# VH-VL binders against q9yfq1: the designs that were tried, part 11

Target 1, 117 residues: q9yfq1
Amino acid sequence: MLPVNPRDLEKMMRRLGIKVEQLSADEARIVLGSGETMVFRSPTVIVMRAKGQPPMVYLVGDYTVEKPREETAAEITEEDVALVAEQAGVSMEEARKALEESGGDIAEAILRLKGEE

## First folded at step 4 (VH-VL)

Design la13 (framework fv_lacutamab)
Fold by ESMFold2-Fast, scan of step 4:
Structure la13 (fold): chain C 117 residues (1-117), chain A 122 residues (1-122), chain B 107 residues (1-107)
Amino acid sequence: as target 1 above (117 residues)
Amino acid sequence: QIQLVQSGSELKKPGASVKVSCKASGYTFTSYAMQWVRQAPGQGLEWIGWINTYTGNPKYAEDFKGRFVFSLDTSVSTAYLQISSLKAEDTAVYFCARDRYSYTYGYYFDYWGQGTTVTVSS
Amino acid sequence: DIQMTQSPSFLSASVGDRVTITCKASQDVSNYVAWYQQKPGQPPKLLIYWASTRESGVPDRFSGSGSGTDYTLTISSLQAEDVAVYYCQQYYETPYTFGGGTKVEIK
């Protein structure tokens, strides 16, 4: 486990040929595979660098977990356009426009085309 | 129903301290950060800072470091702004606001408290 | 710090008029712009975020547009209840900054 005392941590890492740098960040976000985001506000960031190896980043601070947002934009593929056009019974051009307006949300695009208010 | 309810108006003399409260209801308090904004009489809005309601870690704008302190009491879903060594220029309406996050759209202030008027005069 | 320059400062129009308010950022804020409405004696209310996304419950006569450094709030058909001060805000980076406000009145 890493020592909690910054002085002792730096001394130990230096002896191992690892450069330790402490940064203050306004925010850090980690998007998990579930779509949830860990949000660290004003964390301390410890970056450890060793020659010939990728850096290790150690975040110090508590976090909140934010649930996935339906509004999160997705890339629009030609296959998605074709699917929406087929399902809603509209042209490819109309389907693409609906997907752009829904941020790539296929279900929302179909609902928009069939029953837009 | 989401609400932010702030404490009543305060009249203070220069050099005194004031503590403004902001009580949240209708949502999970620790899932949203709390922002603080002030508005001097007849002027526009000015951002003071935010506090992470889960960790308690604050972030202040440069002009507000030192005399302004954010704190929390999560057991009653309440955030606080304390201002020490009050000056005449601290006279303003102080607002708390809930900070909603979206990965695509960033952070924005979706619900606001009604405001607390702090008047500093001799 | 990013400066938000809002114009006009005052606007007097008739019910039914199309009203436009502009906001210019001193640098590219990548659509991280919100618009708030503040009625006399009330707190600000979120109208628009992400430059053009309308908050739920906000009437469709309110719309936002723009990109880069130039953003606009439009009220397509001004109503009497729209009398308020309107503020733009960038939330691209801290410190978050607001425009100077536009006071909208009915003639």
Scores: ipSAE 0.000, ipTM 0.533, lowest interface PAE 16.7, mean pLDDT 83

Design la14 (framework fv_lacutamab)
Fold by ESMFold2-Fast, scan of step 4:
Structure la14 (fold): chain C 117 residues (1-117), chain A 122 residues (1-122), chain B 107 residues (1-107)
Amino acid sequence: as target 1 above (117 residues)
Amino acid sequence: QIQLVQSGSELKKPGASVKVSCKASGYTFTSYAMQWVRQAPGQGLEWIGWIDTNTGNPKYAEDFKGRFVFSLDTSVSTAYLQISSLKAEDTAVYFCARDRYSYTYGYYFDYWGQGTTVTVSS
Amino acid sequence: DIQMTQSPSFLSASVGDRVTITCKASQSVSNYVAWYQQKPGQPPKLLIYWASTRESGVPDRFSGSGSGTDYTLTISSLQAEDVAVYYCQQYYSTPYTFGGGTKVEIK
């Protein structure tokens, strides 16, 4: 949709023989050539079709950009924190910090806490 | 029931004019554009153009501009095709067809009239 | 203009046969292809739109497939009442264009 009164836009498009439909959408994703993805949450999706022409799709709303892929990002669970705390003999907060610094690598976190770096 | 009923066959001499009608019933006339297609004897289908039944604006294929004119009478849900200065090459069956819209699938022809045969001979 | 080339122009098959008709566009038409059946003395009847979507009331033995420039209409188990000329049409851009037609007869 263009940034004009939506009702006036629809009337203008109808005069040009263009059908305007608003779709209900929870999400839209656009994968860019860079590998990044634009993610729209609950965007306004307007499809405009002129007879004998491919559709024009207007996507309006705020978006966020996802990195090309955050696959296998180390996820720090409470169970992992408890395991590191028990194995290294430290507080849960110290274990969590060590896990954050090791990117979730439990073995490295334990070594860091038991070692003397 | 959705139906398109066209006027009867016409026999005309070169230089005459003809007006073919297409009466719609069973749906809201102004919600669907009307397409026109012709078929010469023993030949395939050829698109002539359409008329927007809501605005009255016609669109013609290049080969049919000038002598071919679309018009409407919305009070009786009827579309018309008028051909002036008839030539032998205009001999064909002329069809009207309803232009259905879908946001997913676009515009396509779902119902057709039975056809009107126009014969131009001396 | 987009040209639609249809093949074969004629075929003769037996009841129960699988029949395949092809349609080739001179450029991509992005699935905006319809197929029509025209029986002798009758107007065309819509069978398939959006390349593969069957129109309501059309028997399931009729199916469409394809993408880009190449499209196919298939009639599984041909019936006697299927004797007709079949046309493909692109409705991607104007002027709308039709294939030359395929005449299907029973032997």
Scores: ipSAE 0.032, ipTM 0.649, lowest interface PAE 6.5, mean pLDDT 88

Design la2 (framework fv_lacutamab)
Fold by ESMFold2-Fast, scan of step 4:
Structure la2 (fold): chain C 117 residues (1-117), chain A 122 residues (1-122), chain B 107 residues (1-107)
Amino acid sequence: as target 1 above (117 residues)
Amino acid sequence: QIQLVQSGSELKKPGASVKVSCKASGYTFTRYAMQWVRQAPGQGLEWIGWINTNTGNPKYAEDFKGRFVFSLDTSVSTAYLQISSLKAEDTAVYFCARDRYSYTYGYYFDYWGQGTTVTVSS
Amino acid sequence: DIQMTQSPSFLSASVGDRVTITCKASQSVSNYVAWYQQKPGQPPKLLIYWASTRESGVPDRFSGSGSGTDYTLTISSLQAEDVAVYYCQQYYSTPYTFGGGTKVEIK
């Protein structure tokens, strides 16, 4: 994506007939497929709305990454990660992400990494 | 070519202050966090903290809160570490290093500065 | 804080030898482990991340393995240029912590 400041982004969107609103927010959290969470503290939130389209949300601000909690990560064992990595011929990191995307389903994770027909 | 270049060695007396610089080149400075690590003579690596290069928001390890301050000059892609009220135990090589991923913080360090030796002696 | 205990602290081996360095975390770090090589007078250099992924440009004789609390760096055939101190690091949670280092020398 093009790196534009909020004011320049608003000018561009306005030319396209897109309504741009700035919201006040104390926190935003984005849970990634890896189980990691991006945590924004007091971000600037810009919402862009076009008629007939879903809204687009743009976050501006610092964030940190929270690693998955040991308890929630326990649903996906390291043995499962190693099995998926070996069977699909991928790195442990890629295997872990596939398992997190599949909710711990080994067969689904392998299928995702190898691809379907 | 991605490069982090640090300022030269410093010799200080206890109670003085020092400011170490770390100039980045070859990438967009404000997209990657800057990490700080020290290494006392003959010792291993110790994490000091990191700073968000876009916002200037720092995070310090507990042992380094107070006397250690991170700052930035984004116009020249430079990060700074200032240590006030220097003590003999602050004698170390101080490294800056880049956090691995763009717009993501809290990972491993892919590029390192050459180090700045700070010696504190009476 | 998570402690990283590295062993051995010193290792002397011959060129061509297989060498193994171990790193034990005081609690599970879920593969958020990196390994760095530091040659005399130089800054650390990233070798391995996410426990077993080799950084681009790092020779294939270097490999990482492990899970949970126990991690290993292996050099399958030690070369003279591998003389260095090796450090493990957990980046699972702050404060990030490093192992005490393993000094590898040629006998």
Scores: ipSAE 0.006, ipTM 0.581, lowest interface PAE 11.4, mean pLDDT 84

Design la3 (framework fv_lacutamab)
Fold by ESMFold2-Fast, scan of step 4:
Structure la3 (fold): chain C 117 residues (1-117), chain A 122 residues (1-122), chain B 107 residues (1-107)
Amino acid sequence: as target 1 above (117 residues)
Amino acid sequence: QIQLVQSGSELKKPGASVKVSCKASGYTFTSYAMQWVRQAPGQGLEWIGWINTYTGNPKYAEDFKGRFVFSLDTSVSTAYLQISSLKAEDTAVYFCARDRYSYTYGYYFDYWGQGTTVTVSS
Amino acid sequence: DIQMTQSPSFLSASVGDRVTITCKASQSVSNYVAWYQQKPGQPPKLLIYWASTRESGVPDRFSGSGSGTDYTLTISSLQAEDVAVYYCQQYYSTPYTFGGGTKVEIK
C-alpha cells in the first residue's frame, strides 16, 4: 500500500525517478458511478507522470459525500409535505421549506431537518 | 524569469578534459531534471542524457557512457557536464535544457541554455 | 532506439505560403513529440509539445498534428522571421531522439 502522507509518497516516487507535482486546490469534486459526489475541501493534490503511462492523481484530505441529483424531484405535493413533517417531527411549514430547499427530495429534506448526526 | 546560463567557449587539445556549467534561475532547481544535448558543426541535435536534480542520478545515452559525467551543485542551482579524454569528434555546441514535467503532456524541454562551444583541436 | 525521420531536409517558400514539415517515428510514440525552432547562433526554442499543443507565446500560425508514427508541423502563413531550422523530437522513451532538421528559407 502506498503511504497516505503526500511527503512520503513524493519521496518514494522521486526514488523511482517519477516526476511529482504538488498542487494547492480549494475544492475537488468526483462524481461517482452511483451518481454520488465526493467533495474535498482544500485537498492536497499530487500529480505523478511516468513515460508511456496516463498521469496518476493522488488526492489527500477529508471529504463528504453528496447524494445523486434528482432530475424528477420538481413538484412539491401536500402529501410529500405531510410525510416529511411526520418523519422529521416538524411543522408543515418547516417541512415545506426544507422540500423547497432540497428541490423536492424527500430524503434530503428529512436529513436537513434532523441534521447530520 | 526562468533562465539557464552556460559557461563560455572552450578550446582544448585532444586528451584534455572540459567542464561545462549550466546555472539555473527563476525556478526551484531540484523540481526539474536537467537535460543535455549537443550539436556538432553543421549537424542536428543529439541527446546526451539527463540528471535527476533531486536524487543526483544520471541517465546517459549509450554513445556517451564513460567519458561524459553529469554532476550538480544544488547550493548554486548549477548543473555540470564534464568530458574527459577529449577527441576531435567531441567538437560541438553543448546545450543544457530544463525537462518540464506536465501531468497531461509528459516531459519536454521548455527552456534551453545559450550553448557552450567546445572545440577540440591540436 | 526510436528513429525520427524528418522531411524535407530543406525548403524554400514565399511569405504567406503554407509550409508543412513531416516527422516519422520508427515505432508509435503516442503523441510524445515536440517541435523546436532554432535560428542561427541561438538555442532551440520549444514550439509544440504533445504532438499538437502550442507553447505559450508561440504564434498561432504554428500548429502540430499527427498520431502514432506520423507527425506534422504546419506554418499556415510563413513570415520572414520564421527562417530557421526546425526539429522534431520524440520523448516517449529514452534515448530521446531528434529528427535531422528542416531548414526553412524565404525565396
Scores: ipSAE 0.000, ipTM 0.524, lowest interface PAE 16.7, mean pLDDT 83

Design la4 (framework fv_lacutamab)
Fold by ESMFold2-Fast, scan of step 4:
Structure la4 (fold): chain C 117 residues (1-117), chain A 122 residues (1-122), chain B 107 residues (1-107)
Amino acid sequence: as target 1 above (117 residues)
Amino acid sequence: QIQLVQSGSELKKPGASVKVSCKASGYTFTRYAMEWVRQAPGQGLEWIGWINTYTGNPKYAEDFKGRFVFSLDTSVSTAYLQISSLKAEDTAVYFCARDRYSYTYGYYFDYWGQGTTVTVSS
Amino acid sequence: DIQMTQSPSFLSASVGDRVTITCKASQSVSNYVAWYQQKPGQPPKLLIYWASTRESGVPDRFSGSGSGTDYTLTISSLQAEDVAVYYCQQYYSTPYTFGGGTKVEIK
């Protein structure tokens, strides 16, 4: 189905008893089964909820397809890097290096960076 | 090849409006966000915001919310910056720039328009 | 907002000299740093992105280095055509912020 104006879509869905919310988003990422990631910049994100049904997310925007992460970094997420960086008080680069050395073990990476082991 | 061509210089009085254009060629317009940056006389570069060229969704730096409005005409691969209620401090060269994205390297400005000088004086 | 502090603000050097420009971020920007060259009356031109990756077509005398909060642009052998103002930029977090610029002149 072709996308419609978000306001018109919201009006139609409300008539069907579906709650519609438009989210402000700077970026959306979808990790595909191939390992590639679809990256949307400032997409229109609409969340639709109906009683007794899981939420439906309608994403509108062009996207780029980025290649999979390197094998050595496959188990290390950007969330994990950010968490380690914040907890240890170091750069994201230093946090990633520590996570690579620990095989993705967050606790071990933090201990290594703080010099407590 | 890839090129961003901006509209010509503007001389405006305080309180007027101006609309700067940025015409893209040599690539698929809607695949890359358009960034806007200004440079006041003798000053450095200041980021204004970006616009998603497929959805038309803009994002503005806090200092530029309100009077600054981004828009598009995708049929002619052109982005616009409109400034309303012009003030003397809006005097600057306004640049558009293409946003290249890489999963590894993030977002950076790989091609720039030549700039549009906007002078606000009474 | 992340502040980018660039030094020096001005430098004068001879053709063939090694030139170094430094950029310091108020917090870690994780290599999300770009360097731009701006000649008088021209738009900025991308030289380096992701701290150390040279843009296609940029002469190899330009190099970037650094990590965390400290980044450097080096011109290994200054040429007359390199007279310009150089800006660093962090694109780790919005608002994107630029350094104050370094004006490079030939003696």
Scores: ipSAE 0.000, ipTM 0.576, lowest interface PAE 13.4, mean pLDDT 84

Design la5 (framework fv_lacutamab)
Fold by ESMFold2-Fast, scan of step 4:
Structure la5 (fold): chain C 117 residues (1-117), chain A 122 residues (1-122), chain B 107 residues (1-107)
Amino acid sequence: as target 1 above (117 residues)
Amino acid sequence: QIQLVQSGSELKKPGASVKVSCKASGYTFTSYAMQWVRQAPGQGLEWIGWINTNTGNPKYAEDFKGRFVFSLDTSVSTAYLQISSLKAEDTAVYFCARDRYSYTYGYYFDYWGQGTTVTVSS
Amino acid sequence: DIQMTQSPSFLSASVGDRVTITCKASQSVSDYVAWYQQKPGQPPKLLIYWASTRESGVPDRFSGSGSGTDYTLTISSLQAEDVAVYYCQQYYDTPYTFGGGTKVEIK
């Protein structure tokens, strides 16, 4: 039987060594390994703490994904142009254009030139 | 109204014994452990131990084993602390306090007695 | 035993000031920290438990924070009635241990 009294529920949670808090937040941001950021607006934040364990944080709500903001463009070197031209089998001018369109990303430039997704 | 009322101050000579009482009211006495804490003059708080008010089983901090004894009279919702072979170092205010939830898990102390001053002086 | 080191031991501040008291445990106590207020001639009074949960009836100017080994009690706007000694306590493991106390006075 589940206790319905809030004090009894807290007592049971305490016996299990678990503390649960619910917080209202205006925003939460999680920077991912990809450099993208998950942005939660007005999420419910649930924090669970247990004896001897690090806290566990749960975010509940919709999110959007922000792409990394690049403040400077990567420099396109003649060596990179030559590498892309050789690997994709295209001219230096074509390779340079692909590198400019990819922001200096060699792998993306090669895939674009080969037509491989 | 939850209340813990302790006995009055005591002045004792070294080697004597003292028994401090702590009478609980306003809650089910046997549902919460009773904690004991002391405070020497001008000093901070020091935990002595607890007693399970249902079973009577005590737990003492190591420095207080031997001369310090907890006991109960559940018929009048009262816990006792007895100190034998009093020493000058036992001079302190002794507090009883209610363990918020249970003896088993040890919790914070939500209600405190007013304290009993025990002075050991020759 | 788990040692609780409290700082500062004394502070003097003005009414309306923000006051911060810190407590450091010798090992992680997993938020099992309580804060007590003791006024002269009175028993301690529970203010905060579970590191950050305010006891019912305690003014919202009192708040607790921290985790692991480092905990803080904050009084956001000091009032004349807050003159007292404040103690932290770990209840993670026995023996329960208290910090040395912080005496808060008004200038």
Scores: ipSAE 0.000, ipTM 0.517, lowest interface PAE 16.5, mean pLDDT 83

Design la6 (framework fv_lacutamab)
Fold by ESMFold2-Fast, scan of step 4:
Structure la6 (fold): chain C 117 residues (1-117), chain A 122 residues (1-122), chain B 107 residues (1-107)
Amino acid sequence: as target 1 above (117 residues)
Amino acid sequence: QIQLVQSGSELKKPGASVKVSCKASGYTFTSYDMQWVRQAPGQGLEWIGWINTNTGNPKYAEDFKGRFVFSLDTSVSTAYLQISSLKAEDTAVYFCARDRYSYTYGYYFDYWGQGTTVTVSS
Amino acid sequence: DIQMTQSPSFLSASVGDRVTITCKASQSVSNYVAWYQQKPGQPPKLLIYWASTRESGVPDRFSGSGSGTDYTLTISSLQAEDVAVYYCQQYYSTPYTFGGGTKVEIK
């Protein structure tokens, strides 16, 4: 059984020849296979290294999960709404809705309002 | 100044024993492990093993188990390599080296002793 | 055990020449490679660790590169004082192993 007492754990690690270094970090980010990122703020980073072996890195602290970045939605301006309304011959409300559905693509919004794709 | 100073050359007959010393200075002896490497005449470098200077625990390469023994005298910052039942094939220069640790770069040998020549002949 | 194969075994070059020495591991050693310089009658001296990190006090003309199984030590402008045998070493896993050495001479 692993000791719960920190002093006993450190003594045990020393006997096993494992070097333990505790670092303070401002941030840590782990990009997961899902595309999500775990973000740690001010975590404790514990690096454990046995001779002739790659290091083991242990992160301690709370994290938040950031979803994969999505394309920034195009800005819908009043000028774009007016242009679509005039070109398609529809109300400003209908033009705005079409622009929202097209992600700000003026040409596609006009085609949708004209009933053509 | 960091230094590793080894004992002088030894001329021994087959079957004898030899004890090579490596005295460290200029740093905290128990904070760095000690590595041992040998070099036979005209040959390259060969790793023998290490000793943990804090715990006293040794690790030996497979070919050096049995006759090769590491020990320490921490009161005088000295590491020892003892070879028993000497054979002609043990003729070599024996080096001690300091084992530096970095959490980024691992373990590597930063300072070396000048070497101790051990000659085994009839 | 991981074998380190070093080439060439010997080279002769002129002062000012660019010199390259290669070291091939029998399996990946994940950058845990060091290079040592050994002058006649002297112990080895650490030049490079972590494949490409120059030890403090080592002249800028020495550089290391490589990854995986293939590593290179370069001396960009050979000096008379660089006459020595150069060794690579993997410290990825025990037993630690060294290359066979490259003897560098000036013609």
Scores: ipSAE 0.013, ipTM 0.616, lowest interface PAE 7.3, mean pLDDT 88

Design la7 (framework fv_lacutamab)
Fold by ESMFold2-Fast, scan of step 4:
Structure la7 (fold): chain C 117 residues (1-117), chain A 122 residues (1-122), chain B 107 residues (1-107)
Amino acid sequence: as target 1 above (117 residues)
Amino acid sequence: QIQLVQSGSELKKPGASVKVSCKASGYTFTSYAMQWVRQAPGQGLEWIGWINTNTGNPKYAEDFKGRFVFSLDTSVSTAYLQISSLKAEDTAVYFCARDRYSYTYGYYFDYWGQGTTVTVSS
Amino acid sequence: DIQMTQSPSFLSASVGDRVTITCKASQSVSNYVAWYQQKPGQPPKLLIYWASTRESGVPDRFSGSGSGTDYTLTISSLQAEDVAVYYCQQYYSYPYTFGGGTKVEIK
């Protein structure tokens, strides 16, 4: 039973001899075992500590779940690789690497390979 | 279709208050922060601050603390900017913008309202 | 505060020309730079984010590059519809700051 109101939570925990500290944060990130990250933007952070116990940290606020970096990139097609290779004058392997590094952005890949456009 | 629709132009006297609205549609309002930017006549863009649409927590640039207040009405997907004790130098076009976040790319303003002109004159 | 110094303030070029606009941050902003296009009477429109990533629907003639403190927006072949004021913005740290803008006109 944890109340959503931080003041009520602090009041209850203090009665139980639990030290409660409330922090403001611009961001909190939790990297999950799946490789996904829970991202909290401007959450309320509550740290609770009881004598002889490890601290408990509560994040209050909504979050988004972000996919691992590679999965957020646009799908790299053989056509895109060929286009980048032709435009930049490089091998297909170099073009593919540039596209992977740019998240599938053709213009960025070409810029990376040519040092401009 | 994602849209941010702002309230109409306002003409105010110094010392008055104004409340600009920004109504969002086409996406989940509370999943994206709302940014506020102004542009004085003939000048460039100036960041005012942002509000977390889920928690209601605002962040203001130092120059805009005190008279500028962000608020929300999540039931109608609307963000508000209220300016109290208006001064002539508050004359500007005020824009709201959606703050898109990604783990890879950070935060950037992907959709903008059309702007609300606030004119403060005696 | 991080200052974004944009140059040139004004640029006049012909259709088909390559146009470059530069933006210098007073300290490293680690690729957290966006570019916006503003046409008269309209709100800004996102062109580029994370220094070099082009927003969906933006023509491929627009590209961004740079790192650290120095960033560039390039229009590879200027079109008549590209007449606008262009702004860079850092979103690395608060307060977010914009460059002074570059007005691009056709000769």
Scores: ipSAE 0.000, ipTM 0.541, lowest interface PAE 15.2, mean pLDDT 83

Design la8 (framework fv_lacutamab)
Fold by ESMFold2-Fast, scan of step 4:
Structure la8 (fold): chain C 117 residues (1-117), chain A 120 residues (1-120), chain B 107 residues (1-107)
Amino acid sequence: as target 1 above (117 residues)
Amino acid sequence: QIQLVQSGSELKKPGASVKVSCKASGYTFTSYAMQWVRQAPGQGLEWIGWINTNTGNPKYAEDFKGRFVFSLDTSVSTAYLQISSLKAEDTAVYFCARDRYSYGYYFDYWGQGTTVTVSS
Amino acid sequence: DIQMTQSPSFLSASVGDRVTITCKASQSVSNYVAWYQQKPGQPPKLLIYWASTRESGVPDRFSGSGSGTDYTLTISSLQAEDVAVYYCQQYYSTPYTFGGGTKVEIK
């Protein structure tokens, strides 16, 4: 059985010519085919690399499952946020909110923000 | 402008049913989940559950399973909360609120509340 | 279920005072915390989300901070119109839970 302890794992892998690196991570999210997201808080992330092979990533920790996210939110780009912020004269945060509310519709987002003033 | 308008107050006897409506306007109804929260007299906020306005799938907190039922009429952008077999303990103000994301996060807009009083 | 414990339950302060309300989660909620203001006879109003992001139109005197299990709402200079009950909420996992509320009054 592979040891979970990073020091023992590193010692074993080094002897096999495998490079082992532990990444500092505050959070990890895995979006499943169902649309649900596995959310890991402060997981242990270990990356193992062998020459000529794709890297193997080991994620260890407890997780929670979040329901599928709203599909319209996926269409909002940072370029769109910047454009809306510039045109309406508001912060990037306010522009992002307006775009989320409009389902990514730039013209509607600008109209809503300008309607406020 | 985004707004949620709820039906008027209800006075019911124990054992009756009540159906509270929450009419949304100013946004695409099916793009945001609808959350339900209640507040008993002199008490704090208590989450009842949410309904996906696109799929119609509800999620209830454990204490509210059975007698509490969420439903939708998407043609008029309205969500409903029905409570059957009313008990005195159901006396509360019931709020609907819009979920910023369709999968359940913070509540950015709230209805004005519907007072349901259950008394003999 | 995640328990949200607010303190204090009641607070009386003078106009211009800095007031702080604390919310402690029974487990880490990774900044998925919102704060709401409820004035008598009104529905709750969103003030803060993602622990520290102020909702549009909310006065600058309101701010949120914290991480992990400990979160704070601060009113830097209390105004008469801020008399209300304030609630924290975790939306990290269902069931979503609220703190018990903090009633803020002017003395």
Scores: ipSAE 0.000, ipTM 0.515, lowest interface PAE 18.3, mean pLDDT 82

